VHH binders against Phosphatase IMPL1, chloroplastic (IMPL1). Designs and how they scored, part 1

No score or structure here was measured in a lab: all are predicted.

Target 1, 311 residues: Phosphatase IMPL1, chloroplastic (IMPL1), of Arabidopsis thaliana (Mouse-ear cress) (q94f00)
Amino acid sequence: VLSEVSDQTRYPRIGAKTTGTISPAHLLEVVELAAKTGAEVVMEAVNKPRNITYKGLSDLVTDTDKASEAAILEVVKKNFSDHLILGEEGGIIGDSSSDYLWCIDPLDGTTNFAHGYPSFAVSVGVLYRGNPAAASVVEFVGGPMCWNTRTFSATAGGGALCNGQKIHVSKTDAVERALLITGFGYEHDDAWSTNMELFKEFTDVSRGVRRLGAAAVDMCHVALGIAESYWEYRLKPWDMAAGVLIVEEAGGAVTRMDGGKFSVFDRSVLVSNGVLHPKLLERIAPATENLKSKGIDFSLWFKPEDYHTEL
Unless a header shows other numbers, all headers, positions and changes below count from the first letter of the chain; antibody chains are not in Kabat numbers.
F, E and O stand for the ipSAE by ESMFold2-Fast, ESMFold2 and OpenDDE, each averaged over both directions (binder to target, target to binder). V2 = 0.75 x the mean of E and O + 0.25 x the DockQ between their complexes.
[cut] marks letters that were taken out.
Atom coordinates printed by the task and the answers are left out, and those that the model quotes come from them; centres of patches stay.

## First folded at step 1 (VHH)

Design h05
Fold by ESMFold2, look of step 5:
Structure h05 (fold): chain B 311 residues (1-311), chain A 119 residues (1-119)
Amino acid sequence: as target 1 above (311 residues)
Amino acid sequence: ELQLVESGGGLVQAGGSLTVSCAASGFTVSSNYMGWSRQAPGKERELVAGIYSGGSTYYADTVKGRFTISRDNAKNTLYLQMNSLKPEDTAMYYCARDYSKGWYPFDYWGQGTQVTVSG
């Protein structure tokens, strides 16, 4: 009659309540095809030389990124000619009256890609009226001489999958047994400094904090149950839209770093296995409130002006 | 040689309007995400407006509805039209490029142009 109290039920769900006029299966099929098609472009580039000039390496990253985005856009437009698309390179494209907004990161983890370090991905999420409805992330693994991929996917209410098999977050219930992940932007401002202190403190009390360099990959690792949490300030919608749904559909929790209800247009994210979420927020939320008091802007950003939401 | 040169700053009365511009050389403005940032004395630099290569725009909430970013591809020049100016808009305004798509956020900056709003 009695059961274990689960903190996962304390946080509002962030996924869409419906996929609208497009069935979950159809939306999932197209989001997976889009991500895989972008990943084919990236795969063609993973073995190109890296011992070249810095300009040549920067061009390789930029060319691969733009080609991946173009390939993803072709899939989306062929299947849904009127959907709205937000891509890092191309910005906003499509019909502003559409309920569907595609958030595309054609190459998440560009520094890792540039170095051949095996943690980068193609990330495609589609929102229905502002809430994640379907998602796919194609993760690159293995590294030089051994490149491979695995595909994560989810639909709101449909669970999370990796290579077609259902996945779940871990059940780890103590921070001291947790493997954690974070990331850092390149500006060394107060948010950066605060996160360095969080990094230091959490390495003292957990099994470690990784700084792997690809937000979508980090969230998929939480969804797989091989890491317990990921947090970062100042991510963009295309960095987060797919990963957050995959974590939630794997049974995890998703909030802003102040503990508030997450929107894809927020400037912070904390994902976890759920059980640990309150303990993580005990330290992370006050740090985030301190940043607000110093004037760091956490208002919504990159939300297309005419895109209708239920946020 | 990459170069960004801001101009058009000056003193303006509250409620007035001003346009600042940024001439670019060594790269094409329309092929990059371009932005305007500002820094007031004692404050951190704030991104106030951006324009994607595809033409979509971003505005910070503090300037939305009052500022308009645009570009002239023939002149390779970025603009910021600032209307309904407030004393709080007083800052050094910088033009910036993001070539790296988050590998290096805004990888080149101009020298800035001062906008001062009195009254």
Scores: ipSAE 0.000, ipTM 0.267, lowest interface PAE 13.6, mean pLDDT 87
Fold by OpenDDE, look of step 5:
Structure h05 (fold): chain B 311 residues (1-311), chain A 119 residues (1-119)
Amino acid sequence: as target 1 above (311 residues)
Amino acid sequence: ELQLVESGGGLVQAGGSLTVSCAASGFTVSSNYMGWSRQAPGKERELVAGIYSGGSTYYADTVKGRFTISRDNAKNTLYLQMNSLKPEDTAMYYCARDYSKGWYPFDYWGQGTQVTVSG
């Protein structure tokens, strides 16, 4: 399939054009602190024994998630008491009249965490009127006996950083040379089946497709340039808000899986290094459109009521 | 494990009626696109009818007005009611989940049920 080279101008930017009355630097500082604080909680838990009963393991995951989110919330509330919060565990907290919405995943990749498998993260993003303004993801790397962290961060228009160093997406321009990433939800429905077919197809034509199990990590790997793309259906805003900004600021492209303009409230996401984006859409978009034709819901979800957006 | 089991095929006279069934296991029929295809000897397999998860239906021109695709959610079963059967309808009939209409290279099929229409 011959496709045209992607131009970054082809897809609308998703990052906030402004951060309102709060400086980008201040937002970044707080979002980094928030993510770090959550990650400290997770780090304490990651070294706990895993050879426990199913119930015990479930409790460990739940307790860690809740404790991490609580720690993150304390940081956000201390600095911005009037901001709206959308957390995975706590849900919506605050006044919907705020222009700022914090999207928080205190532990992305809970299955990996439970097993001590390296690929989970703390993900914190803040939206201004529905568009990502600042983001931080703390990725856990290594594994048992050698746990470490890598910190990603970005502000809209400010570029993307890993451990304080500027990062960029890859320049790989052929799918045949690309390492791709995807994820799967827990429901084995038409969307799952469709993505499985995409997984199969792209496995055949690329260097491989990884299934890592943590959306925030997956996106950060694209931003870091060690993978060329990531896509998944039915992610939540807290799964995507930070990662998509980090990818965009690293020079990548972000869309819905049908190629449309992306919102963190969408039920599909495709991120890439930009160059490969149109080639990927040649296969992903028709599959997604087919789901729509089958009546699968792709309307916005988890958008707080009365939250003002400029999407 | 996913499974599709077709039944109800047989010999029928031209102008007659027959209903074939497809019992599904491992997934929910009502949550998926389902379809019936048929393959006659020496011919390519062709889509006969489809039903979307939303309930919309598709029929090939060759069977439109004569065949009806439906499903029983409680039984997790797909049906094809065939009326006004013609000798040209003689084929192995296959049930499929998420028929891609040729877009994807692979679909999930049952073993099929033989329908023979005598002239």
Scores: ipSAE 0.000, ipTM 0.277, lowest interface PAE 14.9, mean pLDDT 90

Design w03
Fold by OpenDDE, look of step 5:
Structure w03 (fold): chain B 311 residues (1-311), chain A 117 residues (1-117)
Amino acid sequence: as target 1 above (311 residues)
Amino acid sequence: QLQLVESGGGLVQAGGSMRLSCAASGSIFSYAMGWHRQAPGKQRELVAKISGGSTAYDDSVKGRFTISRDNTKNTVYLQMNSLKVEDTAVYYCAAYTYRSGYEYDYWGQGTQVTVSS
């Protein structure tokens, strides 16, 4: 049973049409377990003292990232030894002959984590021939002295869940009533400047634009219906693979920022509650096209060589 | 911190073969590994890279060089065949990690490869 999406007639679905020889339920189970296992590692680290030197803090972040990813990898390998893995820390692991590609961000929102600021997550998605098939995001909420987690998960066509309960995007149909989210990379280039202008413009016309600092969290908030949209340039597959599926399965829309069909290997993403998507694109798409006209690269990136895709 | 140590360089005649090795101080399983080279007066350039089982080569060495890895030995190799004088350079082993979309490099000290005419 395919979940109903608010604007599927206008925007093509990005979720996998099939999960191949592995059942959706089994993929979901392993994805959830993998994300949970990574999150346990992060939880142990999040309560460590932050009154350390700059170097010490950096090391904590690095160590936590690596340890989380290692834990996630063990789960994936134990269950699917032949699957391909694209991890933030480890890069590409395995054989590209696999139809399955795991996209792993073991700690999305490292800056927030470093400061003990809420809004970071463990993000695990699995693609079947390039399309998201299953996803799980464990968001860390609260803050110092009150850390907790909530778990988002989805299978293609199976709907989106938060803590095991079905979730849906909002029905907000006016930008003026919308809470929007965006993110910024570390490179201060033309894409950054363009997004800063978009940030300014949407701040002016909406109820506000948040900059939370974790792409997976941002997308999950859209899926949960507490925000209406999220967009960002130059995210990596491990940043997006899980979140975009969760949004789509929650009834939202996913595209490139130029309005084109989205792939996890794209260099731009716009997610929304579906209803607002066209209105958002009225402003976002021209800005993105302008970047393209200036020669900014929007080609697919971080796609493993020889990995078979049906995009 | 991953330490990398190159070996296997030296003098070889044009048309000859040479195999470089890079020994890492720890597990390389989660790293992308690569070989770079720097000729005198030129910028350092990527020669070959291996991530998981996927390999990439600079056009100048395609068909002649082969990168491989042995995770059990924490070693990456560069088999260089049909060597040319223009292949003369210091060859560096590197390990790559990805963080927040950026690649971080660990570098060896380099090994000199000289191809004589």
Scores: ipSAE 0.006, ipTM 0.314, lowest interface PAE 10.0, mean pLDDT 91
Fold by ESMFold2, look of step 2:
Structure w03 (fold): chain B 311 residues (1-311), chain A 117 residues (1-117)
Amino acid sequence: as target 1 above (311 residues)
Amino acid sequence: QLQLVESGGGLVQAGGSMRLSCAASGSIFSYAMGWHRQAPGKQRELVAKISGGSTAYDDSVKGRFTISRDNTKNTVYLQMNSLKVEDTAVYYCAAYTYRSGYEYDYWGQGTQVTVSS
């Protein structure tokens, strides 16, 4: 019977099945406030001078990053004094017995911020027992003389929003019409070399591949439907936690680059509009398996030692 | 803001062992940690690095040196075995941000290791 053909292209949901004892609305309210509060700090810095010494530019970036993180932490601690927090600058704080882990990137896209290039963000995600429960990303757009922001938000099972309006991934169903995004890490290792080859291959068959420089922004662009996919090796939990939920809640697909079930603590991510995911994996998964055969581990990274998960 | 203090250096005979410690004034969980060394008249070089549980070593110390960390004590260690005269240097502890580029790294003041023949 033809009516019983299963859809083998479905991918496991990565968002939490529940937000626990804290309502989705309450988590969303706090995650949005946290991201917006950090973004206010970043906004104060966007017009500061960039034609300065390299050390002066490094100071601007580090001072902004730390001040944004401090502002985000104040919001989270005021609302949830016992939650566990993983910040890029401050490390781990809070109660290790908490089911809630906040993954914060107070300034995603630091090179872009340093140059005034308008693709950077504040990214805040909260996990419930290891799975994304709520997320917000405040994206900076426009650039010098025209800075503005957009706020992306999601809760597990609650859909994705941009500035309060529901958003959805694109319906593009052919790679030849797709706009794709990737990123490259600092290390020019085997993963970097593999991704250079993937970049080359996909530029041959798509509308183009962007290298924009801010992972949370890239994922939000997939969720908005203005790009079809984003992939990258060796991201950290604070780079991924918010963006992956926003993509999934906009109707997209999220996996590891080997096609396996994604965890925020994994070392690779592929997000897409869903319909293209299997075609993208046809090239990406074998490349990733080749890296694994060379002994490169793409599992569990930066998981706090005492944080309990279902992983 | 983050302060690093090395200890455990000194004089040791070739073939001997020594353990260096690096105590941090705050959390090191979010940092990659490393040990560097600088011999007189040479450039500072990376000896060992630990990042998110993964370790890497310079070829000259592989199999002899072991880097480890205790995040609950905010301390990084370098166990040095089968020491050679060539290992004589000032050893520095470093904490690297994962954001790379425009973030400051933190450095200790160094501890002298002298290996006698």
Scores: ipSAE 0.006, ipTM 0.427, lowest interface PAE 9.0, mean pLDDT 88

## First folded at step 4 (VHH)

Design b27
Fold by ESMFold2, look of step 5:
Structure b27 (fold): chain B 311 residues (1-311), chain A 115 residues (1-115)
Amino acid sequence: as target 1 above (311 residues)
Amino acid sequence: QLQLVESGGGLVQAGGSMRLSCAASGSIFSYAMGWHRQAPGKQRELVAKISGGSTAYDDSVKGRFTISRDNTKNTVYLQMNSLKVEDTAVYYCAAYTYRGWYDYWGQGTQVTVSS
């Protein structure tokens, strides 16, 4: 709801107030290990041939995605046998009474991976009672003949890091000097059409809008300070859980696209360097309210039924 | 590897009703699910889709067909009412991944609507 945000000098924090009975350092260690272990699987595949049959390319993507998820799950289960896990392939597994929910995207940017376009990642976030507590994203960079990775991480209240170095969002304070990022699903519905118009409009008033194709990467670029904002409709918890904490811990702002308080189970996200957030919402929030007035469903989704939250 | 098995097809008179089921071998919570159909001599066409509780339907079946899911049973349903001869087809259950890179398909169930 817009009114819940408009009276504040800054936006409500979305990270957990505590990491519970597991220390921030321990959660960070395991979330980084999980993401890096998944990324090792993906790295083995980045140089495999792609000028092959469509069936062969589809199998490469499928095998890599599943193997990455399996590797990540093994790390999580070995360290926390009773934690709840939400994975893209495996769905919900673990103890529903757990305060901890792991949101796993074993290969964010699947089309980019398939083409060898260097914007994809492994993304692992862990929630404590519904709020992000620790996160790691391993980003693939460079591209063919030059593949490499960067590891982003954060704990709630602990700041954001890239390869162990503290990172911060940019200080850019004018949209006309901003580099913006968005994404589109391939379902061409009203939300898609609305975002096409937002894309068009923002290209008129900014330094450019990128459509790079990997949500976790886009959010990490905001956290690193090399882009000013990212927004997208219809992302799932595993697309967002890690990136949003990393942006917030880098000093950025995180909301729904209507400006309301963000939950990992929401159907939209706007992240930014903070200072630009109100200006971006001036256009984005009314567009989102228009979608809601047409009956587009923005209620929470993909929240495990029995998972306790303090949202 | 997710397996999908359709059931509930058969012969029904025009104006009648039928309910198709699609049982999955694992969790369907994270998937968008759909029903497609292929009439004799035609290409497979999307009939209904469900994702996170949101549903979409082909115009030819709106108001007559209802897609639903039961995540505890890992099952997707297609309730078909006011059936027409034109609804005769093999009906396939699908689980979609992003951009279709590794969608899962059932083997299909025949629905025949007699006049």
Scores: ipSAE 0.068, ipTM 0.564, lowest interface PAE 7.5, mean pLDDT 89
Fold by OpenDDE, look of step 8:
Structure b27 (fold): chain B 311 residues (1-311), chain A 115 residues (1-115)
Amino acid sequence: as target 1 above (311 residues)
Amino acid sequence: QLQLVESGGGLVQAGGSMRLSCAASGSIFSYAMGWHRQAPGKQRELVAKISGGSTAYDDSVKGRFTISRDNTKNTVYLQMNSLKVEDTAVYYCAAYTYRGWYDYWGQGTQVTVSS
C-alpha cells in the first residue's frame, strides 16, 4: 500500500472582488435569465429541418444567432438599461462609463449547431470593472431526437453550479492521465500553427486532446471535472468571460498561456484543474517564447474604449 | 518511445546509503515516474512514485527512501538510506503513460545489501 503527498499551486484570482452597488445574487439572477432566454430561442431552432445547401445552413445559423442575442439583450436592458454590452453579433452597446460590461455569445459553436452536433452553448458573463462577476452557460447536450440542456452558473466567490448542484474540477495530477481540450480559430496565423504543434505534443503525452468547437462548453467541461484543461488563442471576451469564472469557482486555475494573470481581453487563455497547471505551462513555455520572439502581439484587444478596468 | 537507463546500484553494507539515478531519453515532466524492485523469487513491486510534486512510498521503505526528479535533466532519483538486507533486489525505473500503468521500463540495476 502506497501513501501519497500532494502539492498544490495557486494563481491570482480573476473574479471580481466586489459587484459594486448591485448584489451578486441579483447579477446572477439576471445572467441566468438572460442565458436561459437565449437558450430557448436556440432550442426552438435546433429541431428545425436543415437544408443541405450551404446557404440554407448559413441562414439558419445567422438567424438563430441574431435572434438569441436579441432575446438576451432584451433581458439585460430590461434589468440594467445603463450597463455596457459587448455582443458577438451586435458589438458594443451602451455607455462606456458603466462599471458593468456584459459579454455575450448567443451561440457558441455555430458549426456544431449547424450540423446538429451536440457541443454548443449560450454564454453570458458580466464584468465589474473588467473582472468577471457573474456567469451562466447553457450547454446543449444529447443530439438529434434527444436534445437537452445543462446549465452552468457562477458568481465570484460563490462557487460554481451545474443544474443547481455544486461542481468541482478533477483532482487528476498527471498529464498522462488527463483529457485535454483545445480550439482553433479560423485565421491560420502563427498562433494557429503553434497551437497545432501543441495539439500534437499534448496528444502524444496525454490520454487525448479533444477539439470540440465551443470555448464556453470546453471550459464548463473542465469545471465539471470531466476534462482537465482547455487552452486556445485569439478568443474574444464573449467567448471567455463566463467560462473562466465558472472554472475558477469550480476550483480550477485560469491564466494566460505564458502563465500571467488573465484578463478577458487577453489573446490567450489556459484553464485547468489547478494541479496540472504548472506542468502544462512548462510544456507550453517554449512555444510561447517562440511566439514572443517573432513579435506576435499579445496586447489586450476588444476592450471597449474608455471602459474603466481594475485589472 | 521513452528509453530509461538506471545507474548507481552495487554493493552496500546494511545501514548504508545509496542513490539510484534514472536517465530518460526525453522530457519526463508529463509522466509519473516510479521505482520498482524485484527480489529473487519474488514479484516485482512498486517502491516509490512521483507525479508532479506528489510522492508515494511503499510502507516498507517509508522514511528511508526518497524519490525525486529533475525535469531539466530528465532524470529521476531514488535516495536510499538505512538500507536493509531485505532491500536487496534489482531496481527498475518506470514511466507511467495513458496506455497503462508504467508503460516504459529500464533494464534495471542490481542493489545488494550485505549484513
Scores: ipSAE 0.000, ipTM 0.203, lowest interface PAE 15.1, mean pLDDT 91
Fold by ESMFold2, look of step 8:
Parts: C-alpha cells; structure tokens; sequence
Structure b27 (fold): chain B 311 residues (1-311), chain A 115 residues (1-115)
C-alpha cells in the first residue's frame, strides 16, 4: 500500500543555524579546496596496477588513503590552525575547545577504489557546534580509461550544488517507482542481518535497491535526484557529515533510521527526497526499534569528549 | 605507522587474574581495537573487540574477560579473571581499520596459566 504518498512531512533540519565567526562563503571555499586537494591525490592513483598480490593492493589502498588525508589536513590546518579534526586514520587532531569539527573521509568506497569500480569519493564536512555547516564531496566517475570527477558542495542554508549548478532531490512520490540505495558494514551482526531483510523487501516493492559501496556517493546521488533514498546502519561521522548536509540542502530529508532527529554522531541514517520519507520509515523504523530492543545502541558514537555541541 | 606494544603478561595460577595493556604510538580514537590469542599449535583467534564503546567476546571468555580503552592514554586493556589453563597463549593487540584493508598488530605478550 505504497501506490501514492499524499503528504510531505517536515523533519527537523540537521544543518547548523549559523557558521559562527567564519562566513559561509569562506567556510565553503576551504571545504571545497580540502576535498579537491584530497581528490588530486586519489586521482594520481586511479590507474596504478590492481592485478597484483593482496598485500600490494592493500598497500595501494593504504598509501592512497593516508596521502589523501594528509593533503586534506594540510589545507584545513593552513586555513584554520585551531580547528578540531576527526579523520579516519589520524583520529582527533587540534584544539578541543574549537566550535568547528572537520569530519574527513579521505577515501570513501575503498573496495571500489581497489577494484577500479567507479563509485568512490573524498568527503569533507565541517560541523559548527555539532551541526553540519559546510560540505564537499568529490566523486570519481567513469572508471578505467575514462576517469573523471564531479564536485558536490553545500553550506547550511545555502543550497546544494554539483559542479557549481544548483541541484534538487527527485519528486518521485511512490516507493514502487523509486530507485533506492543501501550499504552494509563488513561485520555480519544483527544490524547487518536486519538490513539484509530490508534490502530484500525493498527490492520486492521498488524499481530496485543498489548496493554501490560508497556512502558519500550514495547520499550525493539522492541529492542529485537520480536516486530517491539511502539508508545504512553504523556509519561513522566521517562517512556521513558531508553527504547529509548536501541532501538536506538539496531539499531532502535526513533522520536516524528510527525516525528521530539525526546527528552525525548517530549510528544510523536515512536520507531521501523527503516525500518518500514517511513511507520508508513505516518499514525501516520498526526494524530499527527491534534492534534497539535487543540492546543495540544507536546513540552518539565517536563524538570527541570535549567538543561542545548544540545537538 | 601506528605501533602497538603489549604488556602485563606472565605466569599466573588457575583461578587468578591478570590485566593486559596495549599502548599505541598514536591516536586510537577512530580504530576498533581487539585482543587475539594464539595457543601452541593453534591458529590465532579473536578474544575480544571494542569499537566505539560496543564490545564483543569469544564465548570461551564471556563473563571472565573485559576489554576496555582509554583514548586519552591511547591504551587498550584486557582484564582477565578466573583464568584457566586453557587461556595459556600469546596475546596480541590489534587495531582494525574501518574498511579492513590493513590492520596494526603488536608483537604479543605471553600469558601462562599453571594448574
């Protein structure tokens, strides 16, 4: 009984209400520069050999990931020497009294990168007092012989762009006409099993569910309007911070998978074109509540202890 | 390169307790951390894992072992109570990357439980 969604409902905004002492334009400029600088490192590696030993492939992924992170950190530190940074490799760096926290994923979609499969990205988001203030994602497209990029960006209240052009979520209003996306962690636990069941059920009722392998890319595809929704359990702040703002600024909805107000420190995310959000939650929220009843904690995760938030 | 150094191993009588420590050369905040062990003639096996406050244990140690971490000290602990002779092994500390492309390992510390 998903043939028509008659109403859109509003969900709490997750973006920051202000960018603080740094103007939105300045913060966006640095976020974009950081993401593009990391992406230059990744681009140097996209055609390196991959038909090699597993150790050699692991070294390629590791070296690229670390070099991308280092390049991103250099940009952030040179522009904002006192900002707090949370990176996948480096952990927490900077002044814990800062209102600004940079959440950096220097290579989102590492399996895809390793195989040369064209769905991976550099993702940079900056929070102001716990809420996304600016974001940029540089997506790799095309694949071997045809590598290219496109750049997504957003500021809170400033809209979302791809390659400088404003973007908006789709207007698809029925799940049976929707293209959906999800992802799975590498551990095969209760959250994984639950999401396998959601995956199966949604493939029965939608135009299809993709498992593309890069969370930031998935959310940007929702923001671009070429997919209607993305959900995943147990992502980390650096996986989500940029993409969620880009979706919201493209007119989409962002919640936890239980339907509650989202924070980048939460352990579940559902993004959509908005109009489908309530229908998706009809199935997703009960499944998530069942996990919570088993003691699976979906509350704040990887929040730096001294970082002040207005969540 | 992240370096992991285990300490606290040694000889203990069955029924006793021991605390292992794993000191990291850098931040462990973003890593899942774990302890593995390898008994003589056996393969290395997972003992306990901690990720963002969530813990998991091998069935053979549930209720007896506790993994914890102190991100301020970049240290992971394994509190081992009610030790059995079967717990005799070299214990290794591990830091796991999010996507599993590489892990960091310590050199191990010997735990010997005597009857």
Amino acid sequence: as target 1 above (311 residues)
Amino acid sequence: QLQLVESGGGLVQAGGSMRLSCAASGSIFSYAMGWHRQAPGKQRELVAKISGGSTAYDDSVKGRFTISRDNTKNTVYLQMNSLKVEDTAVYYCAAYTYRGWYDYWGQGTQVTVSS
Scores: ipSAE 0.085, ipTM 0.581, lowest interface PAE 6.5, mean pLDDT 90
Fold by OpenDDE, look of step 5:
Structure b27 (fold): chain B 311 residues (1-311), chain A 115 residues (1-115)
Amino acid sequence: as target 1 above (311 residues)
Amino acid sequence: QLQLVESGGGLVQAGGSMRLSCAASGSIFSYAMGWHRQAPGKQRELVAKISGGSTAYDDSVKGRFTISRDNTKNTVYLQMNSLKVEDTAVYYCAAYTYRGWYDYWGQGTQVTVSS
């Protein structure tokens, strides 16, 4: 039993302190609509036959990603024509002079989607001067013959919701009682190897480590309290912007994997229920520092040029 | 759909240098980019990859080849130095999602290294 109570004060908050001239409610409304609209596109595609050929699956994924993103973009542009957008498929769209940056993953968990495995999501977050202000993630659940969705949403300072109900991270205070989650990119480099070692270590000392394959889903599961932590190297802003806010607003902690202050433009992320965060960092931070010492780049990436941030 | 077009291939003497370019029809910002090669009678193999600035190389080309990208030009490059006869192949440009999908391929460019 950890003697130290809730450590929300231990780590700096990442959520936006203000939403500028736009109300949090309005941002939330639009971000939810955007995510929903994208999810509708994905839902139509999820029941399509999966071709046996690699090309067929690839095409389905690509087409669905693009169509989902296009649908999301239409919603965002209709409501906020001057906002900057960072989408997985479309890249940077708009003027960097905007304080608002939308980070969009139209289909997180493309491999799962391709196989019909129920762990993928539409993820939409909006930053105000680099800090998450509002977020919505539509998770696809169930599987073939029973597809459904679960919607997560949050505003900075407004709490986190799942299907309109308030959610909270777990209170689990021991790693040995925790279910943890991690992810891997396709690059089998030093970071991958390091994370594989972490995966092994935490598998040994926890109730288990899941590899679900969708960062937004993983974070939402932490926010929902059904998992205690998630970490991964080299995620992009569109993978993290929504999920990290949802976790924080659910009472969790968000840092870099070296324990430093997190930005959506970082190349590492650790989220947890807060209580376990220090213990997780006891193992994760040294491993991450070792990578840094080897010259692995952990500088900010995918930050739009000239985008103003208060990080 | 992203179209990839390789250029810069041709004939070069052993020990020489060559720079390949791959021009994409659209933004490569969110993609990892890579070069593959296929020699006659051999399987296609990864030569070099770049993702978010991070690079990886096949052991056979490590120290000789350098992959780079220019997102503003939607182009990926392969600088090949100290070329060997065994480097002779058709070189292909590819675009990947960060999750490992090979979304797009070029048609390839022939590189021939003579002794």
Scores: ipSAE 0.005, ipTM 0.328, lowest interface PAE 10.0, mean pLDDT 91

